# Ledger of designs, part 10: VH-VL binders against q9y8q3

Target 1, 263 residues: q9y8q3
Amino acid sequence: MRRIGLEALERVLYPVIPVVVTAEHQGRVGGMLAAWWMQASFTPPILAVAIAPERYTYKLVRESGVFAFNLLDFKLVDKAPFLGDVSERLLPGKIREAGLNIVRGEVLGAPLIAEASAAVELELVDVVEAGDHDVFLGEAKAVYTVDDFRGGMWSLETYRPLMYLGRTRRPGPVYRVYLTPRGWERREIEFAGGKLKPLAEKRVRLISRVEEAVKASSSREEAVDAVRRILSEEGLDPSDAEYLVEDALRRAKSYRRRGQSSS

## First folded at step 24 (VH-VL)

Design N5
Fold by ESMFold2, fold request of step 25:
Structure N5 (fold): chain C 263 residues (1-263), chain A 123 residues (1-123), chain B 107 residues (1-107)
Amino acid sequence: as target 1 above (263 residues)
Amino acid sequence: EVTLKESGPALVKPTQTLTLTCTFSGFSLSTEGVGVGWIRQPPGKALEWLAHIYWNDDKYYNPSLKNRLTISKDTSKNQVVLTMTNMDPVDTATYYCARIYYYGSDHYPFDYWGQGTMVTVSS
Amino acid sequence: DIQMTQSPSSLSASVGDRVTITCLASQGISNYLAWYQQKPGKAPKLLIYYASTLESGVPSRFSGSGSGTDYTLTISSLQPEDFATYYCQQYYSYPYTFGGGTKVEIK
């Protein structure tokens, strides 16, 4: 075995099957495609997912204490940019814009993606800081599946797992790479391509503006006030300021190449 | 068997436009990820990357020369063409075409080269 | 732009000698480093890519090593056909850049 640089860590850890994390607070439903999740406990059944404070879904889970995991079939791969590449903060109703529908779980009322192959309702039980992300621990309260799940196992004749391999690092446009084992079909989906490109660019500008304001501030309180003004000027919810400030402070303390995550 | 061959004038006058054609066989620019590029080498000096083009018409140019270079392809003829405007005696070099490609999330250097064509820029 | 500094610029060696050539990048290039051999009057030939992977048909006396900014080409026992100029090239980011070359001559 040979040693390689930490900048390649992301590529070693993939492929994975990502989940879409969905949550709601005060009538607003959001979601994000998340690769960094795991099963953390059998008794009680606990799942874990890493979420950065800048993600709108972070706010929704923190404020509501209820969320869901959704497993997608590979047939939905073209919808991944709406889920993984743009923020609900900047594209209200991004799940609907992707052509996906929300239904409610029977136990917690969690927002579920109707087109998902499986969904799990989760009640937040703890949040553990892990550098630039928090690990959200949720106790599973319900699980749902389509008829393709029989005999306690997926049938790969009918279910095509959506597997994520990471972003391309070659020069030129960045692509997210997905595959499914049945037929070994492989798709490269342009990061925030087409109509989504202006939204991704706006997110970058917003994050940069927040970072500058935090750097120029002498206290957290001053930074939050400055970011509230930025959000108001952009026509965004000023209550998001504390989450964006927290995200910027963590990145200033613990810098890492962004190739491992979207935040 | 992969082969590439450069063709074009051996002598060019200052200010003229150089047109070089790379004709290749054993692979196709219809294949996803495949490309062809141009590299030059002045006599007794190091190699310099000029440009390359991929199957999907994505084009990349050395920024120090980008206003002078145009690269294009004709997939059905297995040809890639480089034009370089406003030639100067400093541009005297051997010009090579070479294959490049990427696959998945990774990419690769120039693996097959033509024999090169010497271009002299002189009054 | 990533500058590639190659050392030495020339060396003299005898058949059977172990030869090492170094290539220093001005920033990390994550092993996206190629080595080429060029004989007089001929095109470059790819020897090694991704810092240490031998191209098909390249003799096992050639090897590459290194990471980050520092890379090395080694010829374990120099043969008569190895007298040539050797170039490194980074292909991590545009513009792609080459080292200045190392000419290996018979002593």
Scores: ipSAE 0.000, ipTM 0.451, lowest interface PAE 14.0, mean pLDDT 88
Fold by ESMFold2, last read:
Structure N5 (fold): chain C 263 residues (1-263), chain A 123 residues (1-123), chain B 107 residues (1-107)
Amino acid sequence: as target 1 above (263 residues)
Amino acid sequence: EVTLKESGPALVKPTQTLTLTCTFSGFSLSTEGVGVGWIRQPPGKALEWLAHIYWNDDKYYNPSLKNRLTISKDTSKNQVVLTMTNMDPVDTATYYCARIYYYGSDHYPFDYWGQGTMVTVSS
Amino acid sequence: DIQMTQSPSSLSASVGDRVTITCLASQGISNYLAWYQQKPGKAPKLLIYYASTLESGVPSRFSGSGSGTDYTLTISSLQPEDFATYYCQQYYSYPYTFGGGTKVEIK
């Protein structure tokens, strides 16, 4: 067995079946494709997912206490980069823009993706800090499936699990890679062809402005006030400021650990 | 407002090591997908990509120059440093730093460039 | 390595002319092609990326087209400020490579 660098850790752990995490707060529905999830308990049934504070879905789950996991069939693989790459903060209504529909769960009213092969309604029971992510623990209150789940098991003749292998590192462009075990179909998805550049530039600018404001501030309250003004100037929701400040502070801690040298 | 500025010596003797610093503002290398690269242009000639470094310390070098180049970053100072060893008169060029980045699966070419710094390699 | 061949190396045109510049890649680059404008004494400026998408703030008289190995930059009505050298660049695979440039001289 050969020792390798820690920078490859997450890719060694792939493939995984990602879920789309959906949530709502104050009438806004958002979601994100998440690979870092697990079943954490049988009794009560608890699922866990790691979410960074920068993600809009983080705010939605934290504020509402209700969320859902949505399992996608491989037939939706072309939508996966959009769901995973684009932030609802920067593009309101991204699930609708992906051509997907929201329906409501029967037990918690959680937003579910109508086109999903399965969905689970979750009630938030705890949040545990794990470095630059928080682990959200949700108790499952309802589960829904399509007819491909019959007899207590998926029929892999008809249900094609969407599995994620991570980002490529080959020379040239970086792709997110997905596969399905049926027929061993593997897809590297090129989704936008550069069309997201204006959103990407807005994201990079926003993060830079937030970091500079946090560095220039004497207190967390001062940082939050400064970031509220930045969000307003960018045409974004000022109530996001606390979450963006937290994210910037966590990245600053991670940088100091990596930037230190023994000399 | 995105800006990049190159700094370093204007004159280097053959065999010496060149060190160039790119100082930038309006973006940060702590941001996922963001990188800074170096491109040179000999007088009257075409552009040549040298290297770039991303936010996560991933580094890419032009293979023709790989053993001569080292790229590093200091995210807190908004700086990227290029070191090129064993300089030769043929390395006389204007050296540019430029921003490159990706967003998820979407990726982009160098969109903002510094003004460049002329480096002459002569005895 | 992917070699980028531009033609012509230079051209002269009048204000209002339609100008085309061709860039050929030695292998397919899946539209990962950028066009840059460089004026004398200045840094390159990104005009077009992904073969045909205009960078923000670039006048609509600039357009890009092509696919596979063959790409074209078009200036539909040449203006006095368009005097410059134009470079194509592939960003499909490392090493990233540039064309040799096309110098556009007005009159």
Scores: ipSAE 0.203, ipTM 0.691, lowest interface PAE 5.3, mean pLDDT 87
Fold by ESMFold2, fold request of step 25:
Structure N5 (fold): chain C 263 residues (1-263), chain A 123 residues (1-123), chain B 107 residues (1-107)
Amino acid sequence: as target 1 above (263 residues)
Amino acid sequence: EVTLKESGPALVKPTQTLTLTCTFSGFSLSTEGVGVGWIRQPPGKALEWLAHIYWNDDKYYNPSLKNRLTISKDTSKNQVVLTMTNMDPVDTATYYCARIYYYGSDHYPFDYWGQGTMVTVSS
Amino acid sequence: DIQMTQSPSSLSASVGDRVTITCLASQGISNYLAWYQQKPGKAPKLLIYYASTLESGVPSRFSGSGSGTDYTLTISSLQPEDFATYYCQQYYSYPYTFGGGTKVEIK
């Protein structure tokens, strides 16, 4: 074996089967594609997922205490980069814009993706800080599958999970890469074709304004008040302010740690 | 809202080192995906990409000039600095800094440019 | 390195004319192609990205098309403010490279 750089760490851990995490708060349904999840307990059945405070789904789960995992078939792979790259905060209705539909779970009323091959309703039981992400622990309260799950196992002739390999590296365009279900070759997915630029500009502007407000503030409460005003001016939900402030503070800590690493 | 401005000497003697500073506002290099680059244009000639640097300190240089260029950033000051060694009269050009960025798997060309600064290399 | 060849290098046209300029890449660039407008003494302005998507605030008389290696910029009805030099740029792979430019002049 040879030693490699830490920058390759997450790629070494691929492939992974990502889930779409869905949640709702105050009538807004959001979701995100997440690769950093695991099973954490058998009794009770607990699943875990890492979510950064900047993600809109973070707010939705934190506020509602209810969320879902959705497993997608490879036939939906072309939608995966959009689900992972676009925030509901910046594009309301992003799940519908991806061509997917929401239905409600029977036990918790959690928002589920109708086109998913499996879904799990989760009740939030704890949140654990892990650097620039928090680990959300949810107790599974219901599980749903399509008929391809029979006899206690998936029928892999008809169900092919997404198997994510990470992103391509520069130079060149950044593509999200998945294993194909046949031939064991890589499929690189380019989504949006540049159409995300207006959204990306809004995101960059928002983050810049938030960071400036946090830097100029003497307390967390003052920063939250300033960010509420920024969100209102940008036509966004002012109740997001606490989460965006938390994200800015976390990223400042992560940046300082990286800058303090020995050569 | 987004602005960039180049600063540095207007006149440089051959063999000297050129140092240019880009000061910008309306965005930050602490933001994931954001970068700033340098492009030059000799009088009456086409544009040439020199280098750019991203928020995470990833740096990219034009290979034809790689041994002469150094790019760095100061995120707290909203500044990016380009250093170019061993200047020659053929390096006489207007030097621009410009914003570049990506979002998720989507990436974009230089969308906001500074006004440019003319640098003449002459003895 | 991906070479970008623009043609023509210059053209003369009248207000109201339809103008087409072309940009040829030495290899496929998957629509990672930008068009810039530059007026004398000014910085380039981004007009079009991803071959055909208009930048915010760019008039609809500008359009881009093409794929693979062959790309075009079209100005459907030339206005006095459109007399400028136009550049294409690939941003598919490093080094990022620009075309030689097309100067659009008043006939």
Scores: ipSAE 0.358, ipTM 0.732, lowest interface PAE 3.2, mean pLDDT 87

Design N5
Fold by OpenDDE, last read:
Structure N5 (fold): chain C 263 residues (1-263), chain A 123 residues (1-123), chain B 107 residues (1-107)
Amino acid sequence: as target 1 above (263 residues)
Amino acid sequence: EVTLKESGPALVKPTQTLTLTCTFSGFSLSTEGVGVGWIRQPPGKALEWLAHIYWNDDKYYNPSLKNRLTISKDTSKNQVVLTMTNMDPVDTATYYCARIYYYGSDHYPFDYWGQGTMVTVSS
Amino acid sequence: DIQMTQSPSSLSASVGDRVTITCLASQGISNYLAWYQQKPGKAPKLLIYYASTLESGVPSRFSGSGSGTDYTLTISSLQPEDFATYYCQQYYSYPYTFGGGTKVEIK
């Protein structure tokens, strides 16, 4: 082995099977593709996932206390970049827009992706601040699988796990690389070829306005109120204000803004 | 509203160092994916990319001028500074700063530009 | 470096004319091409990105097409405000490079 720079740490940890984290609050269902997750405990059965305040899913999980992990089949790999890159904050109904459907879990009523090969309903038990992300700890209350899971193991006869290898680096197009063990099929996906610019602009503008509001405020409460107004003007969810303020405050503390735990 | 404005000396002597500052508003360099670049244009000639810097302090330089260029940012002041050493009359041009950014893997060109500042190199 | 060869360097046209400007890259740039409009004494204005996507606020008479190494900017019906210099730019790889420009003048 050779020593390399810490900047490569994230990429060294690949491949990973990403999950789609889903949650709902006040009738709004959201989700995001997340690569930074793990099983944290056997007793009780606890899963963990890192989520940044910039993600709308952060709000949904914090408010509802219920969320789900969804494992996707490789046949849905073309949807992965969208689920990872696009924020529900900016595009309400992202899961629907991705062409996926929602069904309710039987135990917690968590929103599950109907097309998923496996899903886990989770009850939020703790949130640990790690830096630019918080680690959400959820206790598993129910697990669902397709028929490929039998005898306590995936047969992989029909289920093709989705694995993420990371992104290529500039110059040239940035590809997200996915593969599945089944025949080691590899997909290099360029997303989205400039099509996200309107959303990108909205994001940049929003964050700027939020930061200015926070800077101009004498208290957190005042900042939240100001951001509520901003969100309303931007046609976004005003109840998301406290989370955007939190995100801005963390940035002000010189936290590295990764913003995404998704692949 | 997004705005950028270049500031610096209008006249520089040969061999001296040019320092230009881009002050911007309507966006922040604390935002992931956001960057600011410099482009110059000699009178009556085409545009030439010089350098740009991203929120994470990643810096990119035109190789033809790399040894002469240094780009830096002050996020708190919404400023990006470009220094160019050993100026020559051939470096006489209008210098622009412009916003560049990406969202995820989606990369975009320079969408907002400053008005530009004319820099003349003369003894 | 990727060289961008823009043609023609200048053209004369009348209001209502269809105008086409071509940009040839020395290698494939996978549609990472932008078009800018520049008027005298003003900064460039982004018109098209990713070869064919209109920037917000840009009139629909502007369109971009092409792939690989060959790209075209088309103005379907030239308007008085369209007399300007146009530049293509690749942002496929560093260094970013611009075409030589095309000056659209009134006939």
Scores: ipSAE 0.825, ipTM 0.925, lowest interface PAE 0.6, mean pLDDT 94
Fold by OpenDDE, fold request of step 25:
Structure N5 (fold): chain C 263 residues (1-263), chain A 123 residues (1-123), chain B 107 residues (1-107)
Amino acid sequence: as target 1 above (263 residues)
Amino acid sequence: EVTLKESGPALVKPTQTLTLTCTFSGFSLSTEGVGVGWIRQPPGKALEWLAHIYWNDDKYYNPSLKNRLTISKDTSKNQVVLTMTNMDPVDTATYYCARIYYYGSDHYPFDYWGQGTMVTVSS
Amino acid sequence: DIQMTQSPSSLSASVGDRVTITCLASQGISNYLAWYQQKPGKAPKLLIYYASTLESGVPSRFSGSGSGTDYTLTISSLQPEDFATYYCQQYYSYPYTFGGGTKVEIK
C-alpha cells in the first residue's frame, strides 16, 4: 500500500450501498439517499446514519424521532441521482416526484418506500455531533423484505443491490456511477442536464439570506426568528428555521461539504 | 437580488501587476457549488475566460495566462480577487466578474455578471 | 483547447425577421453550450444554457438547438431591443471558450 491524500478518503470508501432515509413530521414526508450508514449494535439492534443539518430529512428525523432505511434494487438506479441531488426542502413531495410510493410501517408507522427491496423502521435513540454531520442512531423495531430475501440470504439471481462508486470529475459531463453484482452491470448517469437551475437558484438565495440573518442577529433565538420569517416569505417550511441556522453556524466554521446536494 | 461589482485601477503601466476585486451580494461562497469567475473583453473583440474559483477553493485558470494569474476568495467579505502580473498593452480590456455554480452534477454557465471595469495598460 | 467558430460575424436584419446564428465547436461538447446577448457598453446577458434551455426572464422568441459540435441560436421574430452582439460559449472543458460573436444590425 501507498499513502495518499486525505482528500481521497471518501472515494476510497466506495463502493457503498446507499439507503434512502425516510421520515415524516406533521404530515410532511421526506427522504434522502445516504451513503454514510452502518449497523452500530446487535443488542439492541441499532443502525446509524450521518445527516447534515442542511438536509431537510435532518429536521424530519429530529422532530419525529422515527425514521426508516430503505434499500433499493438496481432496477431503480435511474432514480438514484434525483434522490441524491434534489432537496425535499425545495421540492415538497420529493419521493413522490421520484415516482416512488409511500407505505406505512406496521410497528412505528414510519414512511417506507413501497418499491424498496427492504426497509427498516427505526426509533431514534441518540444523535451524536460529528463535524458537519450528525450521526443518528436508531433502534430497529421492524424489518421488511421482498421475496428475494429467502433462506436467510438475498438471492442475487433476482435481487440486484445498488452500489454507488461516486461521481466522475470535470471536464465533460459529470456522471454518477452505479454497479450491481449481477454481471457487474455498470450504469453511468448524467442527471438533470441543466434542469435543476431553478431549484439551485432558490437554494443559493436561501442560504445567502439565512447567512445574512445569522450575521445580523445578536442571539441564536433572534436568528431563528429572522430565518422563520425568511422561510415564510420564500413559501418554505418555517419550522425548518432552527436547522438552517445550525447549518449556517457550522458553515461559518469553514466546514467543507462533500459535493452533494441536500435532500 | 444578485449583484457583482468589479473594482480596481483603470490605468496600469506595462510590467505592473493588476489587482481586481469582485464584490458580490445575493449569494455566498460558503454555499456548496457556488463560484465566481473572471472574463475579459478587449475593445471590439470577443470574450475571453480568465479564471474562476469555487466555494471549496478549487481554482481554474486559462492555460494561456496561467503563469500570470492568481485568483483568491474572501468568503467573509464576499469578495474574489484576481491578480495579473506583467501587464501589457495587449491586456487592455473590460474585465468582468460573473457567477457560476453547479448543483450536484448539474453545471451552469455564467448567469450573473458585473458591469465590468475598463483597464487600460499604457505607459 | 476547444475552438468555437461562430457564424456569421455580422448580419443585417429587420424587425420581425427570423435570425439564425450558428456556433461550431472543434470537438463535441455534449450540449454544454451557452448563448449570451451583449449590448454596447453592457455586460453579457445569459440567454440559453445547456444548448436549448431558456434562462429565466428571457423572451420565448429566443431558442437554442443543436448537439455534438453544431449549435444554433434562433430569434423567431426580431424585436428592436434584440439588436446586439451574440456570443456562444462552451463550458464542456477548460479553458472555457467563446465564439467570435455575431453582431445583429439594423438593415
Scores: ipSAE 0.858, ipTM 0.936, lowest interface PAE 0.6, mean pLDDT 94
Fold by OpenDDE, look of step 24:
Structure N5 (fold): chain C 263 residues (1-263), chain A 123 residues (1-123), chain B 107 residues (1-107)
Amino acid sequence: as target 1 above (263 residues)
Amino acid sequence: EVTLKESGPALVKPTQTLTLTCTFSGFSLSTEGVGVGWIRQPPGKALEWLAHIYWNDDKYYNPSLKNRLTISKDTSKNQVVLTMTNMDPVDTATYYCARIYYYGSDHYPFDYWGQGTMVTVSS
Amino acid sequence: DIQMTQSPSSLSASVGDRVTITCLASQGISNYLAWYQQKPGKAPKLLIYYASTLESGVPSRFSGSGSGTDYTLTISSLQPEDFATYYCQQYYSYPYTFGGGTKVEIK
């Protein structure tokens, strides 16, 4: 082995099977693709996932206290870049826009992806600040699988796990690289095409306004109120204000962004 | 509203160093994916990309300028600074700063430009 | 470096005319091609990005097409305000490079 830079840490940890984290609050269902998750406890069964305050799913999970992990089949790989790159904040109904359907879990009523190969309903038990992300701890209350899961194991006869290896670097086309469970074949998927520019512009503008509002405020409460107004003006969810303020405050603490996106 | 504005000397002597500042508003270099670049245009000629810098301090330079360029940013002031050493009359041009950014897998060109500042290199 | 060859360098047209400008890249640029409009004494204005997507606020008479190495900007019906110089730009790889420009003049 050779020592390499810490900037490559997240890439060293690949491949990973990402999960789609889904949650709902006040009738709004959202979700995001997450690579940073784990089982945290056996008794009780607890899963963990890192989510940044900038993600709308952060808000949904915090507010509802209920969320779900969804494992996707490789057949849905073409949807993964969209799920990872597009912010629910800016595109309400992202999951539906991705062509996926929502069903309710039987125990917590958590929003599950109907097309998922597995899903876990989670009750939020704790949130730990790790840095630029918070780790959400959820106790599993129900688990669902397709028939491929037999005798306590995946047979992998029909289920093809989605494994993410990383993305290529700019400039040029940014490919998300996924591995098939058969022969470790690489599949490069490009979601790009300039189609996200309206959303990107909105994001850039929003973050700028939020940052200015936070800087101009003498208190957190004042900042939240200001951002609430901004969100309203932007046609976004005003109740997201406190989370955007939190994100802005953390960024002000010199957290470095390394151009990482969701899985 | 997005705005960019170039500032610096209008006249530079040969062999001197040019320092240009781009001051912008309506966006922040603290935002992931956001960058600011410099493009110049000699009178009556085509556009030439010089350099750009992103929020994470990634810097890209036109190799044709033989390491004469240095780009830096001050996020707190919403400023990007370009220095160009060993100026020559051939470097006489209008210098523009412009916004560039990407989002996720998407990548965009320069969508907002400053009005440009004319720099003349002459003895 | 990717060279962008733009043609023609200039053209004369009348209001209402269909105008076509071509940009040829020395290698494939995967639609990472932008078109700009520049009027005298003004900064370039982004018209089209990713070869065919119109920037917000740009009139629909502007359109972009092409793939691989060959790209085209079309003005379906030239308007008085369209007399300007147009530039293509690839942002596929560094260094970013521009075409030589096409000046659209009044006939």
Scores: ipSAE 0.805, ipTM 0.911, lowest interface PAE 0.7, mean pLDDT 93

